# VH-VL binders against Large ribosomal subunit protein uL10m (mRpL10), part 64

Target 1, 224 residues: Large ribosomal subunit protein uL10m (mRpL10), of Drosophila melanogaster (Fruit fly) (q9vpl3)
Amino acid sequence: RGKINIQRPKAPHYERARVVAVTQPKYPELPKAKSCFKTRAERTQQQQENPYNEIIAREVRNWLDHSRLVAFFHLSSITADDIFRVRVQLHKQNLHLKSYGSKIIEQAVKNTRYEAIVPLFHSNHCIVFSPDPEKTAALLRIVRRVPQMVLLGGIVEETMLSRNQLVAYAQMPGLHAVQAQLVQTLSQAPGHLIQQLQAHQNSFVQVLDVHAKNQMNEETPKST

## First folded at step 3 (VH-VL)

Design q20 (framework fv_anetumab)
Fold by ESMFold2-Fast, scan of step 3:
Structure q20 (fold): chain C 224 residues (1-224), chain A 120 residues (1-120), chain B 111 residues (1-111)
Amino acid sequence: as target 1 above (224 residues)
Amino acid sequence: QVELVQSGAEVKKPGESLKISCKGSGYSFTDYWIGWVRQAPGKGLEWMGIIYPGDSDTRYSPSFQGQVTISADKSISTAYLQWSSLKASDTAMYYCARLDYYSGWDFDYWGQGTLVTVSS
Amino acid sequence: DIALTQPASVSGSPGQSITISCTGTSSDVGGYNYVSWYQQHPGKAPKLMIYDVSNRPSGVSNRFSGSKSGNTASLTISGLQAEDEADYYCSSYDSSSTPYVFGGGTKLTVL
């Protein structure tokens, strides 16, 4: 059938190709050659000093600084059609789904109040940005039907919230005074909250590491 | 409360044009898809297409693409289903329904239906 | 085109339980948890009875329940009553270019 999802894409053909590429099966990592490829450390250093990465890091900082709602998700394997459908539904609610490499995230948030989020991006991830914190309920309703996207936490009105705190915030739509009070109340223990977010991400990293090691075994099929 | 109200029954001759309507109320009209569903006499439900009124994004069933036009006017919260040239085979009950995509992928509210009869 | 497969008819007596099946493929029923069930009485618009495989809208009797196993979804009506006599349609999201698909419908007769 080869037909697209119910949502008609407004994106150019290039964006469609990008979506397909993101959801396609990944090939096994090729062995490193002495003459052709740098070591992992050398590639990381080269990537970090790439001027283009600073431009993208600036874009990420702009999204963080101008969004009153930022939600962080773990992203497992998902089809091109499914992620496209989710992206279109989110866009209609002024919610913008973005994915950036962990080094770019680190570069973007280094020496900022958001530096604590870096551990969340050690595994496959995506971020949803919006200028409208009132859209938190709409975001959670849309993502509820996408089991491949697991909420890790977020930032509302520049306040870091755990998954449960963000869900609590979403349950008070239409009550602006109560929502403001809730954000203030939920932010009362920042140190504990940051520790909770880091512990959650470390748990995911451990699970993914075990899965990746199992995936490398003869009997474990390779996934996207 | 959410309500979808459709235009009245139509009796037409083959070759005539027709435009039927579905007016939504009690919700944000631009935040939900509106679908059109056909039911021929004594037959089951057939999905025809959907429209998102906020940006007029439309999707048609392959069986109905090119046969009908779906449109919407968000200023009056009304969706339309239109034929340029009716056939006798277009005789059917036509339902509009709101597609809930927030909590599922289902038609949660339905219009009362518009009976279209096409005969010589 | 290919509609989801439902039995043409099913019958039961008052107080019994009946089950209506809805079979598709991995591109619709099997691949997604977006199965819905609609009830239609003669001369009336369809009414949503079940969404997301097993959820009931407000106002729908708890006698109606839904489930799914592989490519087959099922609607079960317990404590069958005369007013349950109607046509029942399943539906699903379809990942092909026909993003919504209905079943052929099942006529329930209460004997």
Scores: ipSAE 0.006, ipTM 0.452, lowest interface PAE 11.7, mean pLDDT 76

Design q21 (framework fv_anetumab)
Fold by ESMFold2-Fast, scan of step 3:
Structure q21 (fold): chain C 224 residues (1-224), chain A 119 residues (1-119), chain B 111 residues (1-111)
Amino acid sequence: as target 1 above (224 residues)
Amino acid sequence: QVELVQSGAEVKKPGESLKISCKGSGYSFTDYWIGWVRQAPGKGLEWMGIIYPGDSDTRYSPSFQGQVTISADKSISTAYLQWSSLKASDTAMYYCARHEYYDWGFDYWGQGTLVTVSS
Amino acid sequence: DIALTQPASVSGSPGQSITISCTGTSSDVGGYNYVSWYQQHPGKAPKLMIYDVSNRPSGVSNRFSGSKSGNTASLTISGLQAEDEADYYCSSYDSSSTPYVFGGGTKLTVL
């Protein structure tokens, strides 16, 4: 493998570079004067913006706007085969598992009603989206069997819910009037909800520490 | 009520082909997996494979991949297990069972199809 | 090749409690909460007794309970009755080779 194969092509670097230069398209260059008059703040803002990140952030915003169910998970180390199987199981229920970098999520939710979720994504994470909030029960049943995915909270019908509130929502009957009453009740305590989400994140770190110690203590006598 | 009804017992000679069936009723056939489980005389349960009829996503045990074909016809709510060429070692009871991804287990089972392969 | 390990047989007296073990690895029993248990009487199809480690389907007696510790899942039957005499199979999700694996089975004798 590599560029040198059975047939060994040889061309002087200098002549090759010259041919490439001659064939390059000559489009008008952006006027240098415009760059000279930009403020340092304007240059810093443009430098902070990665076109790739903005495209992906727009994708995240689109998922948030078109999903009536969004669930947030901490994601521990998992094999490619295992995560693929989970994605297949979720996809059959119209549940879409996505992973995005923390900076991209921050860019996507900045200056939106969902900006408060940013602290949840400081560690390894994934998000499940669905247009159907009735799939919350199916989602929770599937993820119960994936110990690497730990539920942190979610958004249902544009309302932020803690883990316990999302579990309660999943257990509600399919009568929309009853579910609407639950969502309205939960929307009356936004400050407390943010505190609950932060508390769950802290509790999760404690659980991981205990789990790590328990795994070390479970070492078999023959493992050494 | 949920029910899985399997085809009747078969007696075949080595080298013959065979296709046995499992018909589901009383539920949405395309929303559940159908698995096939083999049990040789006096032996334990062996998982063979599973199919999701809604999209025909099929998965096999490595021991049975290439030895059998699992398929489904959602228009008649029926799953199939097929051999192109039977061997004496295929003599066994074959069960179909409905599998639930959310509550991991085979919750409803067919009555079984006894397949006997002898000269 | 490698199936979940169960004792070949277990016995108990009427009214006693017995436990059947099911040992795997971190890629099956130890790694996931995907353990189920099946009861099979001679000449009959298996019946699901426990799913997701410890949950009972409707119609299954509360004398049957499931648990898991590390790589070993356990089925406990309390208040043994003659009708409990059967073969019991555990099963689990298997991330290493197949999505489903059975244990070798345990014959329960009620003496």
Scores: ipSAE 0.006, ipTM 0.481, lowest interface PAE 10.1, mean pLDDT 77

Design q26 (from a2 with heavy chain H99Q E100D Y101W W102Y; framework fv_anetumab)
Fold by ESMFold2-Fast, scan of step 3:
Structure q26 (fold): chain C 224 residues (1-224), chain A 118 residues (1-118), chain B 111 residues (1-111)
Amino acid sequence: as target 1 above (224 residues)
Amino acid sequence: QVELVQSGAEVKKPGESLKISCKGSGYSFTDYWIGWVRQAPGKGLEWMGIIYPGDSDTRYSPSFQGQVTISADKSISTAYLQWSSLKASDTAMYYCARQDWYDYFDYWGQGTLVTVSS
Amino acid sequence: DIALTQPASVSGSPGQSITISCTGTSSDVGGYNYVSWYQQHPGKAPKLMIYDVSNRPSGVSNRFSGSKSGNTASLTISGLQAEDEADYYCSSYDSSSTPYVFGGGTKLTVL
């Protein structure tokens, strides 16, 4: 504004020209840096942020409510290509890997039965959802090859399970009736599961068939 | 136990069609990828492509895209490799192999020798 | 074709150690920890020896080890035995066309 002094020798009405220049709305174009502007852009960003968070929080609640298997992972540094390959392998098994911010997770589960999971998300994390709890074994088989993903625990048939309980669940025969009983047993103690299974007997042929199918779905150690 | 059993050796003339098979057993067929690997006489291994039988998602090597078709029938736990019109240059041993993870094959079929000559 | 570079042949005496190299680019060996090694005896199907650079399947001797530095992966066989005489192939994921790619193969001769 004070840099133009051309009109001083030529100036009738210098004061008027100066006032017009000062009130002129055309300023040097500001950089498109969102961080430079702390008033209007910041308020607009905050308003957009709140609606976005609620929309995603609702999405998270839908995933939690409609998934019979939910697994929680700590996620260490991993390349975009590596996580993409993991996503492809998981998706083939109807396992859906999702990443959400900690605040969104907290907002989604606040005042719900799942509020206890919030402490799991204080660091980098990801969640795997599936409508099919029988895919727990496939999930653990895939994740075993991804050292950057560390299993923290999960929810199976609406029951919260620790890492060890999920591992135990994955190793057992997968029938709907048996799975419901396994989930209830695992929520109490892994050792009790074996005792209950030994006390409950199915036909030998049926148990053998389920075990054979589970072995076929899992990598079996080979003889020396 | 996990096994991949391939169809028997084939002797064909140029221009003929051919479909060879790879039957998986001892595991959940739809939970693993099946790949096809070619080995020309006295040469090394060439990756041709892979298929996920659960949804028939198929990925081909650029060298084999359009030259062969990979398919699978999950109801009989069988994957296929087929040619609409064989060439003498298709003479090779063809292996199918199961993939436990995307980038390696843990179990291999015994191979199918395909000989194409006039 | 040969997508990954391996020496055509290597040789060693019983009890010695040999190393086979596998060189690619940043789109395959250099970019990812998804390198595998296969052993093939004449007239037989290949057998997985190493996966994910350095992991051994059950049943594979601990004489076989894998490593990687930059764009080059290596298979090392210690305590060389006559039964190790075979062709060895490296393989890797390749991000440039979503393929799975093999090396040209290395013939190991046990003297």
Scores: ipSAE 0.125, ipTM 0.572, lowest interface PAE 5.0, mean pLDDT 78

Design q27 (from a2 with heavy chain H99L D103G Y104E F105M Y107V; framework fv_anetumab)
Fold by ESMFold2-Fast, scan of step 3:
Structure q27 (fold): chain C 224 residues (1-224), chain A 118 residues (1-118), chain B 111 residues (1-111)
Amino acid sequence: as target 1 above (224 residues)
Amino acid sequence: QVELVQSGAEVKKPGESLKISCKGSGYSFTDYWIGWVRQAPGKGLEWMGIIYPGDSDTRYSPSFQGQVTISADKSISTAYLQWSSLKASDTAMYYCARLEYWGEMDVWGQGTLVTVSS
Amino acid sequence: DIALTQPASVSGSPGQSITISCTGTSSDVGGYNYVSWYQQHPGKAPKLMIYDVSNRPSGVSNRFSGSKSGNTASLTISGLQAEDEADYYCSSYDSSSTPYVFGGGTKLTVL
């Protein structure tokens, strides 16, 4: 009997991880503030200017700037052991699973091209980063067996993709083929189909209008 | 089609070295673990070890640690199982298999029969 | 040399249902939902029949089903057919000292 065969050699054993998790404080105790006369507004401002958050926000910006693949997930309740196994398997594919607080993400992406992702992180979430966009297929194959992680969308080569677009991207065979398929997809914009359908509807309406006017002008009770 | 093709049967004498192969085709070889499974004549299946060809991360069963070497050459999509000095007790059928990320063996090689006798 | 415990043999008649058990510990079968079942006909490589306790790969008959209770996983074959005569092996992820463990195998005889 061995240790989990996909586990990194240096990863902490389950029992050690459990002991560390149990002994770590989940939330800090509130200090007694008998001498604190700051207004509610001043306390709120002090919280918003936490320098620790800016340091972590810079880390998030570095991951976003240096990753050619970023995937966003909703995360349901999952055990520490299960998420650790997911992290180990993802790491084998050069995929890096990270979790950050919503306020840190907002601070990291504010006034950047990625600001639109903020609403995705108002609930439990995690992000997967990779310098290699060819690993999208491997990412989705790993995550499809983790029902607690639900794909929301992502960013590939600085282009924001929906869930369905990211799934389609994963099915493309390679770099040159991906470029060809992207061009093909863009050339088949839905607007072309809508334009054709609208043209047919307009032609039919014109025919109906002509018949209606002829019947009204001639007072014919029925058109033959 | 996804397949694993193993090298042909071997007949060896005790003390000789041997290296058998398992070639993957029809899939991304570096994205799956390859496992080696032994089956002695008339006996059950035994795990020997696994390798991830993408980074050559290798894990052995305690029963086979130090008895064999597992390796892979990702440039030719081939995994290897190697003995420095064969024993008569190494006589067995050896299977390679592709592991999905969570450990099930979804694709198997046809097997390599190794016979070690004096 | 640790292995999961399976009965050495089971037998049944065509059309009957049989169940093969696979018993381990809390560090393998009991601790995880990563139990697989393999079918091996004489002289052939094993074939995956069940993974993740109860899931069937594409192409495997729905007559094969899997379940788990505590430290024991079970493979059930309904509507037994002559072609089901084979050796069956369970396998589980093991968190202790081996990457995976196999059961000792069960020979299924039809008639």
Scores: ipSAE 0.085, ipTM 0.561, lowest interface PAE 4.3, mean pLDDT 78

Design q28 (framework fv_anetumab)
Fold by ESMFold2-Fast, scan of step 3:
Structure q28 (fold): chain C 224 residues (1-224), chain A 119 residues (1-119), chain B 111 residues (1-111)
Amino acid sequence: as target 1 above (224 residues)
Amino acid sequence: QVELVQSGAEVKKPGESLKISCKGSGYSFTDYWIGWVRQAPGKGLEWMGIIYPGDSDTRYSPSFQGQVTISADKSISTAYLQWSSLKASDTAMYYCARLDYYEWGMDVWGQGTLVTVSS
Amino acid sequence: DIALTQPASVSGSPGQSITISCTGTSSDVGGYNYVSWYQQHPGKAPKLMIYDVSNRPSGVSNRFSGSKSGNTASLTISGLQAEDEADYYCSSYDSSSTPYVFGGGTKLTVL
């Protein structure tokens, strides 16, 4: 139809393995670096986005449009078993952890109000979605036990919030009118929200690097 | 050595103003909420309100909304509880406590400030 | 009262196990896993014994355990000792009017 008749968001279960299998080339292609036979139309077609990326991008847009809580995280190296345990705990609270490639996120948010979030996804990342903003407290309680997941910020009731503003929001009452007012109040901090989120991310990386170097220096002289 | 140190006991008359303090040390003061808890003589704990010192966001219990003012000065790691006009019914022990966002419990408590309001 | 419901008193003998209940609604105890328990000896500040329903802070005896079923949280003290005689308060996150609410308190007497 010409309009979307969605009563509530559907939880997409994306089977990445199947999409990858379908998109894999069956035969190796010859190197094209010096091809003089490529027409302008052929070059434009080769630069066209994979149609499966557009399908996944639509899923991301659906999650963004129909979630009242969206939280962005930086991911350090984490095992499949550890992230699975976190996903299970989050799912019990109607919190949906999703990981998408940066290209797909860029495609999903291009020409939308969310385009400003793109810089957050140039490193390893994940996003948590929920239709229930009151679950912010549950979300942050769960991820505190996962040092590999660092909260960067999020979107609550269509308003972009920093890490500290999300912490403040989580501890406020479940009255929707009061929550909306508080979200507006928290978001009225002077500009540089993206800079604040990136500065927090950079500071965390610097602290980890210093800590790792200090541990290496302290442990190296000791016999095991 | 994480601790909260509260100001000393106060003896006041009804109608007087009062401001008591709670100073945090040994941790990042702006990364934790500070809650205020009242305990009338021989009675239970009553939640008064909470403040996040990083941005001074404050939330009050409905029972204490408009009766007290909670504030914080992050430059000196100190939270405050203030009355514009004390009543005899304000006689109580007042505790401040640190609320960790990640461990939703008040893990560090001040020693308490006894406020006595005599007519 | 808006406070969480606890029994006014409970008693036990040394070595016995006792349980203190804390009953709320779906907007506090039932809706969230943010139940805490505090121990208060006369003239002293409260001490956190349990947070997030069942977790113990460092330094708290494993004789203290917490649980929750529906709208009711419970604190269980096993191997009861004389020093356990105190007032116990539950608390929870409250989504309706304030981020935090206390129970009315329970006086534990060790016989």
Scores: ipSAE 0.000, ipTM 0.426, lowest interface PAE 13.3, mean pLDDT 75

Design q29 (framework fv_anetumab)
Fold by ESMFold2-Fast, scan of step 3:
Structure q29 (fold): chain C 224 residues (1-224), chain A 119 residues (1-119), chain B 111 residues (1-111)
Amino acid sequence: as target 1 above (224 residues)
Amino acid sequence: QVELVQSGAEVKKPGESLKISCKGSGYSFTDYWIGWVRQAPGKGLEWMGIIYPGDSDTRYSPSFQGQVTISADKSISTAYLQWSSLKASDTAMYYCARSYYEWTDFDYWGQGTLVTVSS
Amino acid sequence: DIALTQPASVSGSPGQSITISCTGTSSDVGGYNYVSWYQQHPGKAPKLMIYDVSNRPSGVSNRFSGSKSGNTASLTISGLQAEDEADYYCSSYDSSSTPYVFGGGTKLTVL
């Protein structure tokens, strides 16, 4: 659910850094000569086993699960100062810019509903997360001034949107919550349409209660 | 020398149309938003809306949506505020102001255009 | 209606410090660091005094400072001078329906 923030509200530190610090093993000192004579099998096991990747993959899954807005960008060459300024502006809007290696992203989304995003990360990339889908317009206005960031697509309310669909969503005026539901309904597989309409009818009516008269008649038009 | 210069005062009757202007100079006009702010006589500031001249992306306050039209002509670095049919309640000072993002501060302001609507 | 609440008036004597409050909700002042303060003298356009809660534009006296605690932002004017007598407006980003909202304004009288 989008209400839960992966970063604890009372903790000013990043969860990944805490986990990495806690997992550092302490062990008795080994003679230097012994460590230099590691067998091939021991070296191969050390190279193959990397629990750090699973920890970061879990972090990525938590960001995906707790974010109602996820935007994917190709990232061209950019200075550390420039990307820092972008991160600061995004953070003020509760938009969180993250970069992860492609293998970690693949591990995070494997066998999940998000697996389709893996091809987006074949080159330099970054991801913006937010619990607030109404920030899509703010996101696109901030990155409009960053030519090094090229929008590839995104996820709004758990629905995959193309670049053009995400831009269209951001440009919709008025009732953003209702418009998000409409975009989600339009982007869903036809097999799920009836269940979604029935589940969302009360939400549509409640959201539109201040704006539209005769909401029941307007939200249930004759389509057959 | 950043400057926003607004058109002169207007005296109109209810039902008439009006278009006032705000010309930017001394900066890249298409890199900044232009917002419109209303101030009725003796009252406070009311945000009306904002436009990005580079692509004419426009946002309105719910109170002014459908009441006014904001537009811009980037070839002459000029933004506009327009009414199809004026009301006596539109009597106010109208300011244009520049902002880097649509939700951030207005760092430079026009001198204001006084619009008086009376029968 | 105006979303941000300011006191209608505040007064002080020359050399004193005064503070003007600006109270909103978690969808504006409390949720974001986009609070600005404007000074308006009679018959003139507003002038930006503070942006992003506590930052001062070039040319603005260091007697003006801004802060925020929870849902309330504050403008503090130290070493009050006669020319500080003006109307002061706060503003904030608003995530609920418009990107921008002003406070009701505060008339500062220098006694």
Scores: ipSAE 0.006, ipTM 0.433, lowest interface PAE 11.9, mean pLDDT 76

Design q3 (framework fv_anetumab)
Fold by ESMFold2-Fast, scan of step 3:
Structure q3 (fold): chain C 224 residues (1-224), chain A 119 residues (1-119), chain B 111 residues (1-111)
Amino acid sequence: as target 1 above (224 residues)
Amino acid sequence: QVELVQSGAEVKKPGESLKISCKGSGYSFTDYWIGWVRQAPGKGLEWMGIIYPGDSDTRYSPSFQGQVTISADKSISTAYLQWSSLKASDTAMYYCARHDYWGTWFDYWGQGTLVTVSS
Amino acid sequence: DIALTQPASVSGSPGQSITISCTGTSSDVGGYNYVSWYQQHPGKAPKLMIYDVSNRPSGVSNRFSGSKSGNTASLTISGLQAEDEADYYCSSYDSSSTPYVFGGGTKLTVL
């Protein structure tokens, strides 16, 4: 029980990242030239609104910085039992399922090269982190059994991948071959990746419609 | 090429202990669950339990909880099914089978181990 | 434990189609798309024929197909051949504390 619930990522990466994040200043210094009234009001506002969200945003940045595999999912309505089963299976493969609010994700990736992912998180979502990119095949096998989780895309070795590219990565025998392919196929602007990921979201609705119809046909077949 | 190889047939008397084995090859043994399925003579399949060799997490069917012990040794890619005290009713064919996801399906099966318990 | 209901026997002639049913409840067959079918020849280990209601593993003939309607899953074998004579078992995920449940099995006889 506690073993499953308190499973942690590899200690060297996670603990060092946590120490660094905790010791960093959480609030920017205000310019000395500001009036006393404005300075006090601004400092009070910064302290009241920032502490919790900034701490969690730094935690998200640590996961992003120290994970060699990050996968983004749309998450439909799912029971507590089903999500727990998924978490257990993922933890067995050193895959860590996390859910964060959209504002926290935006805060974490703002002004980084990954800012383009923010639109993916306007709906229900979850993220899977792992220090081991070789577990991408295991991840796809596990989530294939969870229709409520729909792969949108991911990041492998700090390179943004669409759903199709991540699926292709899982099937490749060598890391060098994947890196060469990514250099060739991902030379486009960040907006192109968002277009691909939004196309996958549109495909998701279509896939759900087809799946529902197929399930109904399988359960109650009708004569031609 | 994925293969599960089980130990040979056993003939035992009631009250004796027994440990049978299932050796996996051709895949990453610690990345998959191993399940045990019982089939009494002339009867159907009964799920007994599963183990995840990577951390020895073990789940049992309520019908077999406390009656058998499932274990694994990841250094030799082998799973085990053990009885402390056999009963005549334990006479059956025992299969091991691989699962890639808990609660779904068995993709590869061992050849089976016949256990006969008689006085 | 046997929780899913299958007919004890089914028969057919070569070249015909037969269907084997597997009936459960909303907590297993009816609630999830995790139905599997296994073929077992006398004295041999079971072989996976269908998974996730309707998917075939590599190497399984396209004569085998699966479907589900409500609480009942079905295995259909078209173009029946002598080698298809075997016992067939369905299996499903069970949302209770037992993750697996098997059907009682169906003996298929090819006349």
Scores: ipSAE 0.079, ipTM 0.560, lowest interface PAE 5.3, mean pLDDT 77

